# Designs tried in a protein design chat: miniprotein binders against p81326. Part 48

Target 1, 226 residues: p81326
Amino acid sequence: MLHFGGFIMEINHISKILEKEREEYIRNKVEEYLKQGFSKDDAVNKANQSWRTYIGHRIQDVIYNLLKKFLKDSGLKVTTDKALNNRNLPEELDKVKRLIAINYGEYLFLPDADVIVYKVENNDIKIIAIISVKNSFRERRFETTYWKLKLKESPVTSHIKVFLATPDKDNEISYKCPNGKPKKMRIILEYELDGIYFLKEDFEETEKAKHFGKIVEDIIEISKKL

## First folded at step 21 (miniprotein)

Design Z69
Fold by OpenDDE base, last read:
Structure Z69 (fold): chain B 226 residues (1-226), chain A 104 residues (1-104)
Amino acid sequence: as target 1 above (226 residues)
Amino acid sequence: SEEEKKIEELMEKAYELLRKARELLEEAEELAKKGDYEEAIKKLEEAVELLKEAVKLLEEALKIAKELGNERLAYLAEWLLFFAEWLLEYVKELIERIKKKLEE
């Protein structure tokens, strides 16, 4: 019995393994930027920015591939906002794009949607969930919440669940009240979002805050109700 | 059931292989940091073999679980399999990156 929980938790190592690349990555990028004529300080700053983007994409790709694999047998499909950034989209993806678009009057914009889960039934597309993937919360802490709130404002998108997946490497949202002090970000994110899924062991579990291993079953359950 | 026990045994063996592979990866990374790329590659190649075995065991476990209709065990096996495959690919890529450094 003890080992079964451990099996799901192995996915937590992915973030840890990837983070070990940082030192080498930074060194190489600094060297590259120095060769391009940047100052040492600029090179370091650019390298750090590049790393944040790089590691973010790597984690996102893992989550995307995982969801794609585990949701396939349930007849659910996955895509990304990047895949939707094309002028010539297949009909299915064009419909997906339109169904997640947020109205700003003269303009439609897409929410940040690292992973989009949808189903196709009788040529009708139903958007089930959007998963935002964040490695850290140092910047733009409430962007996911913003998109959730915007999606709620339209009857077209109000049903779409918005989830956050994170290893929370800096323990910014792992606990609600560590040392008796409320963590504003955890409380707000948990309140506004439909769920937070952690790719780590050390976190406070609640009804909405779960290990990432639960995201598949939760999405499948939601899909059955739509 | 006897078949469920077999699935669990396969998964436990695979889990142990994954653990050993991670240890080898950590050792290899430390060696690479020290500039001992040849020894790092040897450790990673060993890890590749362990991971290949783990993948095979987990594929078997998954197959049996699906045949039994045991969704829980199938899910667990598939979850570990995903990780094993990811780690295998990661280690292979790391070997190639280190090899390029040796040529430089």
Scores: ipSAE 0.806, ipTM 0.908, lowest interface PAE 0.6, mean pLDDT 93
Fold by OpenDDE base, last read:
Structure Z69 (fold): chain B 226 residues (1-226), chain A 104 residues (1-104)
Amino acid sequence: as target 1 above (226 residues)
Amino acid sequence: SEEEKKIEELMEKAYELLRKARELLEEAEELAKKGDYEEAIKKLEEAVELLKEAVKLLEEALKIAKELGNERLAYLAEWLLFFAEWLLEYVKELIERIKKKLEE
């Protein structure tokens, strides 16, 4: 019996491979910041922050490209919040941007949306899902939850599914109650979000918490209902 | 079916190549940490060849699976292919980074 599960789990190695760059990356950045006149402590802190940003983008790019590839045959399209941060957008992306915007009275702001999945039907755009990608939860732990709640407040955006994709490298949300102690972040994220998808093997699976290998199927299924 | 068996065999071979490539990558990274950049590059170049072969095998597997309409096998092949391609690009980039260090 082909270890089919093993094949899907190969994606878990990406995070591990990328994390091996950390030591060298930090060393180089520390040196750079020292040359800029920062103290050793400041240089280290800045380097660590730079690393978090760097590794986050690298993982996000992988997930973006993966979703783009696997959703293409289903007629689904993907974009990013970064792609929407332009003054001159193609009509399609301009519509996408408007359809994910959150109303703050006098202002419209976009949620953090690392990946946006949408479809085009008869020149109409339908937003299907937003995927937030997080490598770690050291900062802004409930940011994705905030955006989900905000999206729910409008009939224009309430249908949009919000998913979290993470390798959870620090095991912050992998289990709900490890050693009988509730993990607040896992519980809240799972409760508020439409799904959590792990790029790792060792996690507590639930109805909403699944391996990342399931995200494509889930998105396609949602798209059929819209 | 015979064709399904062929797909599975291709995928298994590719999977083993991927495993070996990852091992070589780990070895290369350790060598690079020690300053043995030349040997690291050799390991990575070997990994590139394995990964190229893996990509080829997986492309064939995917093609056959699609032709058969076996969505499950096609999906699996495509996942492995994605990883293989990513790893290939990663290793190539790493080689270039190490080469630049040697020139400095």
Scores: ipSAE 0.808, ipTM 0.909, lowest interface PAE 0.6, mean pLDDT 93

Design Z70
Fold by ESMFold2, fold request of step 22:
Structure Z70 (fold): chain B 226 residues (1-226), chain A 104 residues (1-104)
Amino acid sequence: as target 1 above (226 residues)
Amino acid sequence: SEEEKKIEELMDKAYELLRKARELLEEAEELAKKGDYEEAIKKLEEAVELLKEAVKLLEEALKIAKELGNERLAYLAQWLLFFAEWLLEYVKELIERIKKKLEE
């Protein structure tokens, strides 16, 4: 049977299809900013920043909807850090918020988590995992490892798995030692995080670095142990 | 079993329809780049019809797999269905974007 692994791999096309929007998006945004009176250089900078925000949200939305659909029959629920920042939270989400908050003395902050997976058992909420979604690593990005380390500091949150999901469009973390040279970002992310899930085929697979199609099974297995 | 073979046949047909729809999408994108908006829309409308059929086949495959309790086939069908539904919506949105350009 030639297709069964390939059925899951079709998800890899999403990032490639969305990336084709970039040139037109930037051209239209530059024109928009020029009409607003910005210089050419400022318009280009603003357009590129706008694209990074746009494409990141587009990919995050895909991953959120996918996890919500695939995990519901396993009794797992999915939310986002944006939803948890709402002032008038339902009681369930208020409990989720309190269970992942990080203590900074007089202040409590949510980790920068794009997607949060949890379960509810007899009014008890258990946070299973958070997933950070990154389209690329244009700047050095160890924010996800920072949040993993902060969550490890408390017995209330130390069980929470921290995953990174990425198409890694610029091949910044796809291989551990390309051309025999260690890639600092890949090595540190893989060392500190509980998993990296790639939305593409061309990457070095390891125990922690897998295709995104494995994330559903991994989350379900983790939830059974909690 | 015969039912499992039916599920596999439905998914294989849908997979081929998805591949053809992606080819039509690429052709339409090239046409739109050249300014051939009406021809791009025709290609995308053809892709929409293929995607609607693929979704229908995958919904049936998923339904049968769940009725059989075949967890593996249901899982595979669900992955492919997610992509098919996403692509269908993406192409429909692209049609509307190109129609706005044509109205200019």
Scores: ipSAE 0.840, ipTM 0.930, lowest interface PAE 0.6, mean pLDDT 90
Fold by OpenDDE base, fold request of step 22:
Structure Z70 (fold): chain B 226 residues (1-226), chain A 104 residues (1-104)
Amino acid sequence: as target 1 above (226 residues)
Amino acid sequence: SEEEKKIEELMDKAYELLRKARELLEEAEELAKKGDYEEAIKKLEEAVELLKEAVKLLEEALKIAKELGNERLAYLAQWLLFFAEWLLEYVKELIERIKKKLEE
């Protein structure tokens, strides 16, 4: 029996596999911080913070590599905010950087953009989407929505789609009204963002909230309309 | 079609290999927690071989699907291939990490 749904769902295992590294990672970091002269409590807290950053980057890298591979045949390109932080940028990336910049009067700042999808047509760059990758929502819960709203304020950036990709490990945004109680974060994120893509099976599916397996198709479709 | 059945068979076989590789990974992780690093590495090396075979099967499936113009099967094969490649790299990295611990 063809496990059609299972083939795409295998991506959900990546987050689970990576999470198994936590115990060893924490132990090693605690030891490191103790050697640096921190108290036990401080060492544990710092180790936990380090883990959150570490696991976040690893998931981001997976999503980046996936999108890069799957969008290549469609002529779409991907980059990251980290790549744009370099002083010496190739012309193409310099243009990308300028096209996602947000105006604050005397200053231009970049939104948080874990993955940036763009196309090049006739030497012109069009930004298609920004994907924010979040493993957990304990800190800066609405930062992605802030950037979406800021991007909407300019005709230069208003067309840019902003997506959230998450395994939602702690089930913070998987359901809108679990047990009849509204989850403020899910409702606001879904309302303000162009889409939420889950790297898990157990979530409430809507028009905007989909499994991560749909993100490639959605991006390609958007790119054809630009 | 006969070719579509072949693609499905290749994908099913690859999927089973992936399942077995994940089982070996779990066993290896448990062994490593107990300090049995040598046995953990053996399990992971076995997983590497299964994953290499899975990648090969999925590459073939993807090739046939593209040649037939079956976008659905090609898409499915590509997703499973990505996972297989990722898991292969993960297991290889884990082996190297455990080997370094043995040298310390």
Scores: ipSAE 0.806, ipTM 0.907, lowest interface PAE 0.6, mean pLDDT 93
Fold by OpenDDE base, fold request of step 22:
Structure Z70 (fold): chain B 226 residues (1-226), chain A 104 residues (1-104)
Amino acid sequence: as target 1 above (226 residues)
Amino acid sequence: SEEEKKIEELMDKAYELLRKARELLEEAEELAKKGDYEEAIKKLEEAVELLKEAVKLLEEALKIAKELGNERLAYLAQWLLFFAEWLLEYVKELIERIKKKLEE
């Protein structure tokens, strides 16, 4: 019997595989920072921070590429906030950029958007979802919720779904009430966001908290309603 | 259906190849930590071949599933294929990194 669930769960290994690089990465970075004149303590701290950034980007790239591939047949497109930072944007991406912009009165700013999913119909762009990718929640734990709330404030952006994708390697948000104690971060993130998608097996599943394997179908379903 | 069984067989075979490739990767990483870079590369090269085969099998599985209109099997095949492709690229990159260390 095909362990059907097992095939999707293979994606969970990506984070684990990548994490094995940490020791070597840290060692090399510490050496680099020492050569730059930093103290040992500073070098270690900087190396750890560098690792967090590095591994975060690696996971983001995986998720981006996955969504790009899986959504392609459905006619859905993906981009990133980084791609939108270009001065000379193609018309399509320029429209995407404008459609996710948040109004701050005299200024427009973009939300943090690791992945932006949109569709083009009759030369009109519809933003479907923003996916924030977090490897860990040590910093800026509620940043994604902030952007979700800001997007809700405008009829232009209120329809945009905001999802969080994470391996949650430190089990920060995997369970709502482990040992009977509420995990504020899980509860708040689940409440405020449209969904949390885990790249792991050991988590409390709810209507909004699902395995990452469900994100594609959910996005496609949302896209059909727009 | 017979075709569905074929898809499942392809996927099962690919999954086994992926498992073996992961084992080889783990062994190679341990070898590399010990400084046995040449042996590590050999393990990884073997893993590359397994992964290439897995990709091929999964591409076929996906193709058949799509042709049959079996969305479920197609979806599963696509997930496994993505992982296989990712792992293949990862292993290739790792080989190159280790080779650079040998030249140093």
Scores: ipSAE 0.807, ipTM 0.908, lowest interface PAE 0.6, mean pLDDT 93
Fold by ESMFold2, look of step 21:
Parts: C-alpha cells; sequence; structure tokens
Structure Z70 (fold): chain B 226 residues (1-226), chain A 104 residues (1-104)
C-alpha cells in the first residue's frame, strides 16, 4: 500500500540517525580537550557546545541540499551563510549578501540566515526566504525572531520570509503545557516568524507550524507573489 | 490507471527496502558498540545493497511519474529518493569510520 504522507516523513529519520553519533562524538571531544589541559568539567562543557554546533551544521547541510534539489525546477536558487562568508564572492552572491545584511551605522551584519532562497529575474535578485535551522533551543531561543524584527524595520528587507526548521529533539516547542496551552517559547516563535517547519512526526500542528514537507510548496507559492 | 499503479508498486518496494536498511543500520550500530566491527561492516554492506536497489526503483518511479505528468507522485518519489540517497551515503561513510577502528 501507498504511504503518501509517510514517504515525505521518511526525512524525519535523518535527525534521529544523526543523534546516535552524539555519545561517541562527545567522548572523543572530551578526550581531545583533556589533552589540551582543560579540566573535566570544562572539557565536557566544551564538548557539548561542539556537538551542538556540529549537529546543527549537519542538519543545515541536509536542508540546503534538499531545498536546492526541490526548488531548482521552479527557477529558485539556494545558498548558505557559509557560502556568503567566503573571501572571494561571485557577483551574484555578493548581491545576495548585501540584500539580507542589516545596517548598524558603521557596521553591516548578516542575520541568522543558515539557508537563503532567492531568485534572479532580469539581472535583479529577489530574496524570498531565510531558513534558520535549530536542533534544540538551549541558548539561542529567540535569535531568529530578533532577526525577523530587524528585517521588518527596512522597506528593502521587510518582504523576506523568515522560517524556522527544527527537529525539536528535546520537545521544547512541540507540545502543549499540561494546562492545555502552548509553551511560551512556542507562542512567541509562532507569532513572530513566518513559519515553523518540524522535522518530526508529533507536534501541535497549526497554520504556521507544519511538517517540514510543506516548506517547498510554501516557498514556491511565496515566490510567485514576488 | 495502470501506469500510476506501477509507480506506486515501485515506491512501496523501495519503502520496504529502506525500512530493512534502517534495521540493518541499527543492528550494525549495536554490533559496533560491542566491538564486533567485522560483523557490523557485513550488516552495513548488506544495507548498502538494499539502498542501491531502493535508489534505482525510486529513480524509475520518478521518471515514469514525470513522463505521465503526475506531479504529485513525482513529488512523493523525489522526497523518498532524497532520503534513500542520503542514507546510502551515510551508511557508506559509517563503513569507512568502522574500518578505521579496525586499523587501530
Amino acid sequence: as target 1 above (226 residues)
Amino acid sequence: SEEEKKIEELMDKAYELLRKARELLEEAEELAKKGDYEEAIKKLEEAVELLKEAVKLLEEALKIAKELGNERLAYLAQWLLFFAEWLLEYVKELIERIKKKLEE
């Protein structure tokens, strides 16, 4: 029998498979930091921080490759914050970088823009969406909402959709509180962002909080309106 | 339609192969934790062969769906194909990681 939703949801296994690397990764990193002279407590803290960075990049790479593959036939291009930080940017990517940058007077900063979707029409670049990828919400709970608010402050960036993609591995925003209301973090993220896309099966689904498989259709529809 | 039935059969077969490959991956991970590296590699190599077959079936399903103009079935096949290709590469990388442990 055909598993329509189930075929798309196979992607949710990726985060679970990657999480199985954690124990060995942490052990190896603790050993590395101990050899550098750190105390056990410091080595463990550094190893956990290293893991959070590592797993975030692994999931980001999956999302980047997926969007690149699925959006190509719609004339949409995809890049990453890593690509935009290269020293010798091609002209196209340099324009993408400038179109998402936030001006702080003498300084120019990129928002938390793990994956960027844009299109090129008549040598004009239009930024469609920025996808922030988070495995968990340990320290940077609301950074994505901050960047969305900053992008809304300027007429040149206010159209840019800001999405959050997450397996939410620690169930920090997936379920209601015991009192039947959504968690505060979920309420704020859902209110401020243009969408939350879960890389997992179980979560409280809403108009803005969707299975990750919907992100492709949503981006394509948004691009047609721009 | 008969053509849509063919696409669905290919995807269902690939879906079952993916399930079996994930089971082999889990078994191999348990074996590697016990230090049974050669047995773990054998399980992973079996998973690689199942994944190669799943990729071939999904490539065929996607091709037929596109020729038929069935956008929804093509979309579903593309999602499952992406996962199959990712898992194939992941298992290949895991084999190499375990082989390095054997060299130590």
Scores: ipSAE 0.847, ipTM 0.932, lowest interface PAE 0.6, mean pLDDT 89
Fold by ESMFold2, fold request of step 22:
Structure Z70 (fold): chain B 226 residues (1-226), chain A 104 residues (1-104)
Amino acid sequence: as target 1 above (226 residues)
Amino acid sequence: SEEEKKIEELMDKAYELLRKARELLEEAEELAKKGDYEEAIKKLEEAVELLKEAVKLLEEALKIAKELGNERLAYLAQWLLFFAEWLLEYVKELIERIKKKLEE
């Protein structure tokens, strides 16, 4: 049989496969931190923090590579927060960095953006979207909405779409009213952000909450309006 | 339309190979958990061969779809190819990690 929509859904397996590394990863990290002289409690806490950073970067890399591959033929370019913080930044990326920077009076800071999509036309750079990648919402639950609100404060950055991409493995934001009661985190994130893109099948789809497979066509369509 | 059916057949075959490769990966992970590293590696090497074939079929499907100008089928092939290539590299990396454990 034909699996047209199902071919795109195969991407959902990536987070499941990576999650199977968790138990061994944490065990090895606890052992490592104990050897460094940390207490058992500190070693466990550090190991869990290490896992959250590790798994987040693994998923971020997948999303970055996917968007880079799919958007190249549409004349769209993709970079990352890490790339923009390198020393000896190429002129093009320096311009991208300046175009997403947030002004705090005497200080200029980059938002916590994981993946940035932009285009170059007539030597001008237009920022299309920033994608925040989250595996868990235990800490910094609304950081992405803060950055969206800050970008909206200036007419030069207010057009930038801010998306959240997540496998949402613990079902923290998958449904608006899972037990008949509003899930505050899902409601606020959906209200404030321009879109939430799920790397799984089991979630409540809305105009702003979609499967990750829709992000490519959404970004391309937005770029045509700029 | 006949060429489009060929693309769809290539993609369906690759899709089934990917499913079988994922099953082999799961079996290998259970074997590795039990300490059966040599048998886990054998399962993973079998998965690598299925994944190489899936990538080959998807690259062919993508090539034909682009030559026909069928953007929808090219798009679908690109999604499945991305997953196939990612999984192939993941399994190769896992083989090396398990080989390191076997040396100990």
Scores: ipSAE 0.836, ipTM 0.928, lowest interface PAE 0.6, mean pLDDT 89

Design Z70
Fold by OpenDDE base, fold request of step 22:
Structure Z70 (fold): chain B 226 residues (1-226), chain A 104 residues (1-104)
Amino acid sequence: as target 1 above (226 residues)
Amino acid sequence: SEEEKKIEELMDKAYELLRKARELLEEAEELAKKGDYEEAIKKLEEAVELLKEAVKLLEEALKIAKELGNERLAYLAQWLLFFAEWLLEYVKELIERIKKKLEE
């Protein structure tokens, strides 16, 4: 029996495979920092920080590339906040940048947007969703929630869906009430965000908390309503 | 349909190749940790060949599914293809990293 679900679940291995690089990566970085004159303790700490950044980017790249490929046939486009930081933007990306900007009175700032999904219809840009990619939640746990709330404050951006994609390697938000104790972070993230998508098997599924395999379908569905 | 069965067969074959490739990757990683880089590279090169075959099978599966208008099978094939392509690239990069260590 073709476990059709099994084929989609293979994506969960990506995070696990990437995590195996940690030991070698840390060793090499420690050596590098020692050569730069840092103490052993400082070198280890810096190496660990570097690893967190490195692995985060790698997972983000996977998700970006996946969404870009899977949404292409639906006529949807994908970009990143990094791409929008250029001084000379194509007209299309300049419009995207303006349509996700948050008003702080005298200033406009962009939300953290690892992946931005948009469509072009009749020469108009419509922002569909922002996807935040998090490998772990040790730091900046509610940053994505902050941006979602800020986007809701303007009629220009209030329609933009904000999703979180994560392998949740440390099981920080996989369950709402493990052992009868509420997990504050899971509850708040699920409440405030439009969806959480897990790149793992072992999690509590809800209306808003789904396997990452559902994200493409959900985005396409949202795009049809806009 | 016969065509749907063919798609499923292609996907199943590809999936088995992916499984074997992952096993080889794990073996190679263990070998590399022990300093047996040459043998690790051999395992990874074998994995590359399996993954290339898997990609071909999945591309065919996807093509047939699209031609049939079977969105479900096309979607599944596309997911597995993405993983196969990613893993192929990962293994290739790993080979290059290990080769650099051998030259040091």
Scores: ipSAE 0.807, ipTM 0.907, lowest interface PAE 0.6, mean pLDDT 93

